# VH-VL binders against q0atu2, part 2

Target 1, 119 residues: q0atu2; the task's number for its first letter is 1
Amino acid sequence: MLDKKARIRTSREYRNVFEKGKRLSGRFLIIYYVENALDNNRFGFITNKKIGMAVIRNRIKRQLRAIVREYQGQVKNKHDIVLVARAGIGKSSFEGMEKDYIAIMKKAGLFARNANKID
Short names: E, the ipSAE of ESMFold2; O, the ipSAE of OpenDDE; V2, 0.75 times the mean of E and O plus 0.25 times the DockQ between their complexes.

## First folded at step 6 (VH-VL; framework fv_dusigitumab)

Design t6 (at its last look DockQ between E and O 0.29; V2 from the best seeds 0.00; counts 0 for: pae E 11.4 > 2)
Fold by OpenDDE, look of step 6:
Structure t6 (fold): chain C 119 residues (1-119), chain A 123 residues (1-123), chain B 111 residues (1-111)
Amino acid sequence: as target 1 above (119 residues)
Amino acid sequence: QVQLVQSGAEVKKPGASVKVSCKASGYTFTSYDINWVRQATGQGLEWMGWMNPDYGDTGYAQKFQGRVTMTRNTSISTAYMELSSLRSEDTAVYYCARGEYDFWSGYYGMDVWGQGTTVTVSS
Amino acid sequence: QSVLTQPPSVSAAPGQKVTISCSGSSSNIGNDYVSWYQQLPGTAPKLLIYDNNKRPSGIPDRFSGSKSGTSATLGITGLQTGDEADYYCGTWDSSLSAGVVFGGGTKLTVL
């Protein structure tokens, strides 16, 4: 699991990302990202009822956290990043989500130049 | 003022398709969902689906999956609902309605409705 | 046939109070906010109550909503002739294709 310090946890923190950050849309994910004043990245996850039942939403959230955790060390530091799951993500595979995450993060230029697992 | 204005009445043959438009004004089009709800004469409201104008995401009622397509043109704040393979049972008044899609909200009520579009399917 | 169940009709005299029930399940009313819609004859539906018990601007306090468990209730006090309409409850259902479900509607007749 992501370290507590690597999590966006408060509504205020989320709002800050939404208001001041940039947005990029992938097939299954939308990311909002903004630089922070910290020495670490923070990640937030949003799933809504359009995805489906709570059990599905929670599953998706867990999967996204797993993906983020896997690539966490390859992301440029000092960013707050919020992942918003699109409605269609409920029908996607884990690999599909991962691929989408990688693609959108690359497009955002959020991976470090020496990243190893971005292809 | 906030309003949704729909296209005019349609008369179609069975097997044909109908496309109803819904033009939004008085608010930020991409900030709310557009829902489509139909009502046969003397019958109740039947939800058909939602469309997110920002991204074009959709969610359709199971009954209409494969037969309904909801789209939008953000440049003119207009939503569209196309229903194909029409049958007599599709004869109804079709409404577009504004809905909340806020990620933080559990609310999903339709607070603004179009005036309705009558679609008649007959041989 | 409707996912949510309403009585087909209710009636009362002017000035009286009426209640309209709406029963669902744990996947809809039990888990989400309920809205009520008023549809006057020959018109489009109008949002009457949202978030179980909140009134949009312009809706008089004669209209009230409540929710308990898997059921919701619309209350109308001081009934007026202009209240004669069809009333629909609606909410989000997570068991089907994630979306809105409506009750079958209740015709309110003012005697």
Scores: ipSAE 0.673, ipTM 0.905, lowest interface PAE 1.0, mean pLDDT 94
Fold by ESMFold2, look of step 6:
Structure t6 (fold): chain C 119 residues (1-119), chain A 123 residues (1-123), chain B 111 residues (1-111)
Amino acid sequence: as target 1 above (119 residues)
Amino acid sequence: QVQLVQSGAEVKKPGASVKVSCKASGYTFTSYDINWVRQATGQGLEWMGWMNPDYGDTGYAQKFQGRVTMTRNTSISTAYMELSSLRSEDTAVYYCARGEYDFWSGYYGMDVWGQGTTVTVSS
Amino acid sequence: QSVLTQPPSVSAAPGQKVTISCSGSSSNIGNDYVSWYQQLPGTAPKLLIYDNNKRPSGIPDRFSGSKSGTSATLGITGLQTGDEADYYCGTWDSSLSAGVVFGGGTKLTVL
């Protein structure tokens, strides 16, 4: 579970990332990111009810949180990062989502230099 | 002020197509879904589909699959719904409606509606 | 018939309370959030209740929502003649074709 401080919560916080941030698309995810004025990263997750039943949406949320947790120590600090699930993500495996996340984060330059060895 | 403004009324013949526009203002267009809902005279609401303006993803109600296309132009904050192979049964008021969502709480609802576009199909 | 079942009409006197039911299934109301819409004569629908029981800004607290099992209820207290409208419940259905489903609507008459 992510620390309370590492969460994007309000609609205004999400809008800031969408309006000011950069956007990169992957197969299952879209990632928006922007520098923040904090000493830490914050993560937000967008899934909507149109992906599937609440059980499916909760599975996707849990899997994305687990992926972010796994790699959070390698992410450059002071960024607000929003992961947006694409409509087809419900058919993706955990491993497919993970690979997609890694590829996008590398392309965005958000992993620290040592993290560039992630494969 | 958040609002959705739709194109004007249309009269079509059977077999034609109609394309209704829905211009958004007062909010970030790409941050919210656009739904399309129709209502025949004296009838209830019938959902046609959703469209995500940022990614272009859509989900159509089964009844309209193959006849409906939902698109957008993000440069002018405008959504479109095109319905082909029109029949008299397609005579209705067509609404666009904005969704709102937040990851941590989950949300379903259409919080802002356009004024409606009357489409009449007759020969 | 509509996937969600509502009574076709209800009526009550000014100042009274009315409830409007919405019956569904485990593939919709049982597993997802319910919203309620008011459609005044000659106007577009307006969101009254979302996430089962929450009110958008500007909706007075005499409108309330609740959900139990596969059924939802809209409550309206202190009825006014301006409340005469059609009321629709709506939710996501994930069974055969995932999508939004609405109830058939309930006409509220304030005598």
Scores: ipSAE 0.008, ipTM 0.573, lowest interface PAE 11.4, mean pLDDT 85
ESMFold2 (binder alone), look of step 6: mean pLDDT 91; pTM 0.945

## First folded at step 7 (VH-VL; framework fv_dusigitumab)

Design t7 (at its last look DockQ between E and O 0.06; V2 from the best seeds 0.00; counts 0 for: pae E 9.7 > 2, placed apart)
Fold by ESMFold2, look of step 7:
Structure t7 (fold): chain C 119 residues (1-119), chain A 123 residues (1-123), chain B 111 residues (1-111)
Amino acid sequence: as target 1 above (119 residues)
Amino acid sequence: QVQLVQSGAEVKKPGASVKVSCKASGYTFTYYDINWVRQATGQGLEWMGWMNPDYGDTGYAQKFQGRVTMTRNTSISTAYMELSSLRSEDTAVYYCARGEYDFWSGYYGMDVWGQGTTVTVSS
Amino acid sequence: QSVLTQPPSVSAAPGQKVTISCSGSSSNIGNDYVSWYQQLPGTAPKLLIYDNNERPSGIPDRFSGSKSGTSATLGITGLQTGDEADYYCGTWDSSLSAGVVFGGGTKLTVL
């Protein structure tokens, strides 16, 4: 479970990221990200009914949380980051989501380079 | 201006149902959960459940499970709470409240409240 | 009985400081965010504090919140007669399919 202070929780926090942040699309994910005034990162997740049934959406959220937790130590600090699941994500594997996450986070310049963990 | 406007007072007999409406304006309706909270005269606040307007998912307080249904119509930005098998103990003011949007664990903050709907259940 | 315990009442003179406690457990305050609500007589509740210690816009800084362990505290300084109201703490409770829980409320009287 992601630490509570590393979570985007309120609609106001989400809207700030959507309104002021940058957007990057991957194959299965879209990220929105913006610098914050904290000493840490915060992560949020959005899924919608176009992804599939509620049980599928909840599985996707759980898997994305696990991916974010795995790589959170490599993310440059002071960012609010929202992951939005694209409609096609229901067909992806955990590994597919993971690779997509790594790719878009690197393209956004949010990862520190680490050949042993990101190769 | 952000508002939640509720339907008018209701008087019901035991065993009937009541359906209270809550119309949202001034914000994107699907971005916030709607909570329902009731308050009997001279008593504290009692949470009844949440409803996610985007997905239609709900979470009901155990006390009301099986008697409450929370729905919405997104085209008119309106949430509904229906309570069935009414008892005298259900006499209360019923509030809708816009909750803080939280995917992690539910709600602890409700930043906009409706004016309340008085429901009176008389035997 | 409320799972969150608040004193039933508190009173103080104008200009004084008052605190209102909210005691819970590890299934609620210990692991979740606390909010505080003010309910003026005859009106709907109003959010006063969220995220343990944050104020919405329009709430003056004489209202403050804090949390330690399984307890939360609302502080009000520079007490005014218009502060006379009922005050409720609220949070998420994760025990046994519970949801949002509120304290029993504290009636503040400004003497």
Scores: ipSAE 0.007, ipTM 0.581, lowest interface PAE 9.7, mean pLDDT 84
Fold by OpenDDE, look of step 7:
Structure t7 (fold): chain C 119 residues (1-119), chain A 123 residues (1-123), chain B 111 residues (1-111)
Amino acid sequence: as target 1 above (119 residues)
Amino acid sequence: QVQLVQSGAEVKKPGASVKVSCKASGYTFTYYDINWVRQATGQGLEWMGWMNPDYGDTGYAQKFQGRVTMTRNTSISTAYMELSSLRSEDTAVYYCARGEYDFWSGYYGMDVWGQGTTVTVSS
Amino acid sequence: QSVLTQPPSVSAAPGQKVTISCSGSSSNIGNDYVSWYQQLPGTAPKLLIYDNNERPSGIPDRFSGSKSGTSATLGITGLQTGDEADYYCGTWDSSLSAGVVFGGGTKLTVL
């Protein structure tokens, strides 16, 4: 699980990212990202009811958290990043989801230049 | 004034396709979903699907999956609903409706409706 | 045939109160907010109630909504002839298509 300090948890924090951040859309994910004034990155996850049942949404959220954890050490510092799951993500494999995350994060330029797990 | 204005009546033959348009005005088009609901004469409301104009995401009722396509042109704030392989049972008034989605509460309601488009399918 | 169940018709005299029930399941009404729509003859539906019991601007307070468990109720007090219409309940169902489901509609006749 992500460290507590690495989580976006309040509505205010989410609104800040949505209002001031940049947005990029992938196949399965929308990424909102903005620089923060902290010493760490924070991640938020949005899985709305358009995805499906709560059990599905929770599964997707767990998968997204796993992906973020896997690559968090390679993300540029001092960013708030919100992942919004698109409706079609429920039909995606974990690998497809991961691929989409990597692609959109690369496009956003959020990976460190020396990242070695990003293919 | 917030409103949705739909295209005119259509008459189609079985097997054909119909594409209905819905032009939005008076609000930011990308902030709300567009739903499509149809109603056969003397029958109830039947939800067909939703389309998010911002991302283009869609969700279709199972009954219409594979047969319906919902799209949008954001530059002209217009949504489209295309229904293919038309049958006589598809004869109905088709409505577009603005779907308000609350991110926090999860509320979803259709607060603005188009005037409806009559689609008649007959041999 | 509709996912949500409504009585086909209700009737009352002007000035009286009527209630329209809407019965669903745990996957829809039991898990989401209910909306009510009014459809006057020959017109498009109109949002009457949202969030179970909230009224949009312009809707008089004689219209009310409530929800309990897997059921919802629309209340209309001080019934007027202009209230004669079809009423539909609707809510989100996430079990299958993840979309809106409607009741079968209730025809309200003002005697």
Scores: ipSAE 0.522, ipTM 0.876, lowest interface PAE 1.2, mean pLDDT 93
ESMFold2 (binder alone), look of step 7: mean pLDDT 91; pTM 0.941

## First folded at step 8 (VH-VL; framework fv_dusigitumab)

Design t8 (at its last look DockQ between E and O 0.12; V2 from the best seeds 0.00; counts 0 for: pae E 10.1 > 2, placed apart)
Fold by ESMFold2, look of step 8:
Structure t8 (fold): chain C 119 residues (1-119), chain A 125 residues (1-125), chain B 111 residues (1-111)
Amino acid sequence: as target 1 above (119 residues)
Amino acid sequence: QVQLVQSGAEVKKPGASVKVSCKASGYTFTSYDINWVRQATGQGLEWMGWMNPDYGDTGYAQKFQGRVTMTRNTSISTAYMELSSLRSEDTAVYYCARGEYYDFWSGYDYGMDVWGQGTTVTVSS
Amino acid sequence: QSVLTQPPSVSAAPGQKVTISCSGSSSNIGNDYVSWYQQLPGTAPKLLIYDNNKRPSGIPDRFSGSKSGTSATLGITGLQTGDEADYYCGTWDSSLSAGVVFGGGTKLTVL
């Protein structure tokens, strides 16, 4: 799980991203993102009950959380990023959501370039 | 300031239609559903349906299916509810409400957290 | 009348405590989160409790919510005359074709 400081938690924080940020749409996700004045990233999520029953919504929650956690070290710092689940996400696989996330984060220029490692 | 402002009162004859507007401000209109809820005098709340402003998707309560249409104009952040073939029992206050959103990190499920002031629709013969 | 069942009215003296029940089923309260709304006379409803037991900013801790099985309860302590209102429980039926359901409402009188 991301540290509590890396979470968007208040209505004001969400509003800032929605009102001042850029938006990109993927197949299952929409992201809104804006530079912040912190030394870290913050992530937020918006989902909708129309996705499905509570068990399906909880599965989506777990899977998106895992995806964000897996790639968080590659995300350029100083950004507030809100992920909005599209209605069709309930029918996606983990791998489909992961591909969608990677694609939209790359399109947004939010992934830092990986460096080669020499031991 | 997050706000929903509705159009003014309407007086209609049976068989007519009414279209109520709901203008959103202070938040990103396309990121939250708009619900419509009505309340006849001395009665409880009755949910009519939801509308997703981003893609225009809707879901109507069965009682209103075929008589209600919920739309939006995203360029002016405004939702609309149109009810046709009006009857005297459609006399009510009609509310729009922003709802619901789910904070993924907390797991909290927020209800309808912002309501319009209501629009009185009177249907009389 | 309504999918969720509430008592039509409750009353208590200022300073006392009252509870308002909301009975549903496994298709709504049993599998989804409950909200409570306060409606003062002549006004729009206001969100009072969300996610079963959470308070929005500005709602005093005299208001509390709980849920057990297919039933939910709103508690109000330290009753004030300004608490006289109609109170509604609301929730979602998790089926894809379903929607929001409300209780019939409870009129609270503070004498």
Scores: ipSAE 0.006, ipTM 0.611, lowest interface PAE 10.1, mean pLDDT 84
Fold by OpenDDE, look of step 8:
Structure t8 (fold): chain C 119 residues (1-119), chain A 125 residues (1-125), chain B 111 residues (1-111)
Amino acid sequence: as target 1 above (119 residues)
Amino acid sequence: QVQLVQSGAEVKKPGASVKVSCKASGYTFTSYDINWVRQATGQGLEWMGWMNPDYGDTGYAQKFQGRVTMTRNTSISTAYMELSSLRSEDTAVYYCARGEYYDFWSGYDYGMDVWGQGTTVTVSS
Amino acid sequence: QSVLTQPPSVSAAPGQKVTISCSGSSSNIGNDYVSWYQQLPGTAPKLLIYDNNKRPSGIPDRFSGSKSGTSATLGITGLQTGDEADYYCGTWDSSLSAGVVFGGGTKLTVL
């Protein structure tokens, strides 16, 4: 799991990202991102009942956390990033989620150039 | 005043498609889900699906999956519901209704607090 | 056929109190907020109660809602002739395809 310092944890922090951040939509994910004043990135995850049962939502969260963790070292620093799971994500594969994440993060310009795992 | 105004009555043949519109006014269109509910004569309410106008996400009742499509045009605050492969059993009044406020925080179900006037769809050979 | 179960009809005289029950399961009423709708003859439904027991603006306090376990109840006191209508309960169901489910409706007759 992500380190505590790499997590958006409070409602205030989430609200800040939603209100001040930029939004990009992918097939399965919507990301909100904004620069922070820290020396690290923070990630947040939003799932809701539209995705499905709690077991599904929890699975999705775990999968998204795994994806974010895998690529976190390649993300440009000093960003708060919230991932919002879209309703259709419940039927997606892990690989599909990963590809969507990479695509949307690239579109956002949040990945460092020449990152090995992003090709 | 907050209101939803739907398109006029439709008469269709079996196998055809119908597309009903629902224009919202008096509130931020993208902040609330739009639900579609139909009601056959003398029958109860039947939920068809929801559409989030901001993201375009949808959720359809299993009964209508593959046959219903809910869309929106945010520039004119209008939601659409298209039902294909129409059958006589699809004859009903179709309502759009404003649903849950989408703010990421509350999670409350505010119910469907604003309803369109309904659109009568008649399917007959 | 409805996921939520309501009595098909209730009746009472003006001034009396009526209750309409709505029974569901752990995947719907047991897990989410219940709403109630009034539908006067020939009109679109109207929201009466949301979040189990909250009234929208303009709804008189004669209307009340409650929820316990997997069941909900709509209460109407001081029954008026204008209350004659169909009443529907509704909630979110997460068991199969996440979405709204309604009760079968209850016809309220004012005697």
Scores: ipSAE 0.462, ipTM 0.864, lowest interface PAE 1.5, mean pLDDT 92
ESMFold2 (binder alone), look of step 8: mean pLDDT 90; pTM 0.935

## First folded at step 9 (VH-VL; framework fv_dusigitumab)

Design t9 (at its last look DockQ between E and O 0.04; V2 from the best seeds 0.00; counts 0 for: pae E 8.9 > 2, grease 21.7 > 18.9, SAP .53 > .496, placed apart)
Fold by ESMFold2, look of step 9:
Parts: C-alpha cells; sequence; structure tokens
Structure t9 (fold): chain C 119 residues (1-119), chain A 125 residues (1-125), chain B 111 residues (1-111)
C-alpha cells in the first residue's frame, strides 16, 4: 500500500526516468532511477506478458508493491524509481525478489544508512 | 575448477589506455558479478568497480568515474577493464574477482570468492 | 586514507590466538556484510570470511569472523607460521558514491 504521492503515474514521468536515469540489473529486477525535484520518492512498476500469464503477473505485481512498501522508509528521498520485472521472475519466491530488491537498491546507493540487513 | 585467468603484463606511457581481460571458467559466467581491484606495490587493495555480466550493467568507484570502462563478451566468458588517460600512479597489479552470487533461496552473497592471478600494468616514460 | 581502519600489524606465538579489528561506520559495516581476505606474499587475495562470519569451503574453522555495531573482528586460533600474511576487511559502503571499501590491511607476524 503506497501513498498516491509516491506513485509514478504518467507516461511523461516514466519517460523522464528512462531517459535521464541510471539503470541497474539484479537477477529478477531492473531498476531505473533519477533524482526528482520533490521532497519524497516515487515508484513505478512495469510487468509484461514475457513473465507469465495474467494471474502470475498480478501476483508478481502485488509482491513487488509489498516489498517496496516494506522498505520505502529506508530509501533516500527525492528519487523516482521504476522497477522492471525480468523474464523468469514468475518462478521467484517472495523472499528471492525481496533479496534481489535489497541488493540492487544497495548497489544503487539508494538505501539510507539505517537499511536493515536480510540474511 | 572455478578460475579467472587474466591477460599478461603491460607497459604503457602516460596518457595511454590499457585493457585487461579476465576469462572465467568452471561456472556459469552470467551468475556472478565481476569486480576489478588494483594494488600498487606495497599498498592496500583499491576497488575500482563491478560489472554484471548478464546485462553488462556497471558501477564504478568515484575516483575512476570517467576513466574506467568495464565490459564483457558472454560468448567467451570474458570480462574486460579499460583504464584511460594513464598516469604514473596507475602503476599497479589489477585483479578481477568474482563477487555477487544469487542463490534462489538465500539471495545475494557478497564476497569476492575467486580472484584472477593479477595483471601488472606499469606506466612509465 | 582507508575508509575502514585496521591495526597496521599484530603478532602472536605459534598455537596462540590473535584478533584483527576493522572499524567502520553506519554507512558500511553498520549496515552491510563484512568479508575478510588473506594475501600471502606475492599472491592474489583469498577470501577467508564472508557475510560477517561464514567460511567458504576449504577455510579451516580456526578462522572466524564477528561483527558488532560498526566494527568487525577476524579471529585466528592455533596460529601457524603459514598464517603470516596481510589481512584485509572489506564491505559495501552505501554512502552517496556506493561501492566496496577495504581496510588498509594488517600484517600478521607469527613468532
Amino acid sequence: as target 1 above (119 residues)
Amino acid sequence: QVQLVQSGAEVKKPGASVKVSCKASGYIFTTYDINWVRQATGQGLEWMGWMNPDYGDTGYAQKFQGRVTMTRNTSISTAYMELSSLRSEDTAVYYCARGEYYDFWSGYDYGMDVWGQGTTVTVSS
Amino acid sequence: QSVLTQPPSVSAAPGQKVTISCSGSSSNIGNDYVSWYQQLPGTAPKLLIYDNNKRPSGIPDRFSGSKSGTSATLGITGLQTGDEADYYCGTWDDSLSAGVVFGGGTKLTVL
């Protein structure tokens, strides 16, 4: 459950992240991220038919939203961040996606100093 | 028989570039990041950056931003590091090291568990 | 200088125990896994400890690691003359220029 202020909603907003942002790949996820002019973070999600049938895609989408919600308070402010599901993510567990998210957010330098470790 | 084998020693003049190769064997090349670390004689380890061989994504240490490029050729399981605008202080042994691994159940495991033998780069007039 | 602080040298007699400290900050050791590396003279570094306290295959259990707050410790028991080497701690630093940082290294002497 993300607050509406924390959502990337328009095609223009997504295009800005893809065109001006940095890109990092994990095993199940790709993130694109760029600083914004707001005082908060915004998140966007892209899933497509390559990851599986609609029920699988919707479950992945819900799981990714839950992961982002769990850690959103630990993300350094003033960023627009788009998560793109890689092919094969439909075979990942929630825990696997969560660890992948944490790893790539750390590699991007987007977690604040208080980010929690998951073993 | 997991190993990383690097290209041979190089001597370069200031202002030139060097490209070091790192050939992986004994594992699936795209399942681990490749890190590059250098060490001047009698000094400690200096991390230069990481490269994800699957998509070719990179992250560079700020000190080398703009001078370093890390690439790969997945068909021959080989990573590359190119350092440009060489200076005398770039004289060092350059290592590739296998790092980040994703296990489906345990997640990422950070540690440089396999190192290449090192490539000596000497920058002299 | 190094982001992570290690003593420049430590020593102990064969069969004894030594510890090597690694001091960092909340942006690195405080939030991330610590690894330890052994470098014998003229060789590449070798991973001894990862994920704070885990040993890769082939590393004997007389090598141990621990972490508390912003500090990490490598322990070596049953010291042997073959343990004389440089030892480095390393971890991820999640500051604005995120990346791997190493300690300055610790020379271990066994007498």
Scores: ipSAE 0.007, ipTM 0.629, lowest interface PAE 8.9, mean pLDDT 85
Fold by OpenDDE, look of step 9:
Structure t9 (fold): chain C 119 residues (1-119), chain A 125 residues (1-125), chain B 111 residues (1-111)
Amino acid sequence: as target 1 above (119 residues)
Amino acid sequence: QVQLVQSGAEVKKPGASVKVSCKASGYIFTTYDINWVRQATGQGLEWMGWMNPDYGDTGYAQKFQGRVTMTRNTSISTAYMELSSLRSEDTAVYYCARGEYYDFWSGYDYGMDVWGQGTTVTVSS
Amino acid sequence: QSVLTQPPSVSAAPGQKVTISCSGSSSNIGNDYVSWYQQLPGTAPKLLIYDNNKRPSGIPDRFSGSKSGTSATLGITGLQTGDEADYYCGTWDDSLSAGVVFGGGTKLTVL
């Protein structure tokens, strides 16, 4: 699990990202990202009811946390990043989600260009 | 004034497709979901699906999966609902309705507060 | 047949109070906000109540909504002839194909 310091935890923190940050959409994910004044990155996750039933939302959330954790060291520092799951993500494989995450983070300039999917 | 204006009545044969349009005005089109609801004569309301105009995301009722397609043209604030493989049971009035204010954080559903005038679709041989 | 269950019809005299019930489950009414819609004959539905008990602008306070557990209720006081219509409850259903579900509708007759 992500360290507590690496998590966006409060409504205020989420609102700040949504209001002041940039957004970029992928196939399964929308990311909102903004620079923070910290020495570490923080991640937030949004899985709303449009994804599907609660068990699906919880699964997706766990999967996204796993993905973020895996690539945490490859993300540029000093960013608050919120991952919003798009409706179609419920039918996506973990590999598909991971691919989308990598792609969108690269496009946003937050992820190393040479980063690749884990086999 | 916030309003949704739908296209005119359609008469189709079984097996054909119908595409109904819904033009929004009076608000920022990309900020609310568009729902589609139909009602057969003398029957109740039947929800077909939602479409988010910002990203084009959709969610369809299971009954219409594979047969309905909801799209939008943001440049003209217009939503579309296409239903294929029409059958007599598809004869109904089809409504578009403004749904949830699109907020990733709150996720509150305020109901469908604006409705189109309805589009009658008749499927007959 | 409908996911939400409403009585097919209710009736009352002018000036009286009427209630319309809407019964669901933990995956819909028990989990999300309920809306009510009024549909006058030959017209499109109109939002009457949202978020269980809130009225849109223009809706008189003689219309009220409540929710308890997996059931919701629409209340209409001071019944008027103009209230004769079909009434539908609706909410979000937390299912595999998540989406809006409606009740079967209730025909209100003003005697």
Scores: ipSAE 0.722, ipTM 0.915, lowest interface PAE 0.9, mean pLDDT 93
ESMFold2 (binder alone), look of step 9: mean pLDDT 90; pTM 0.933

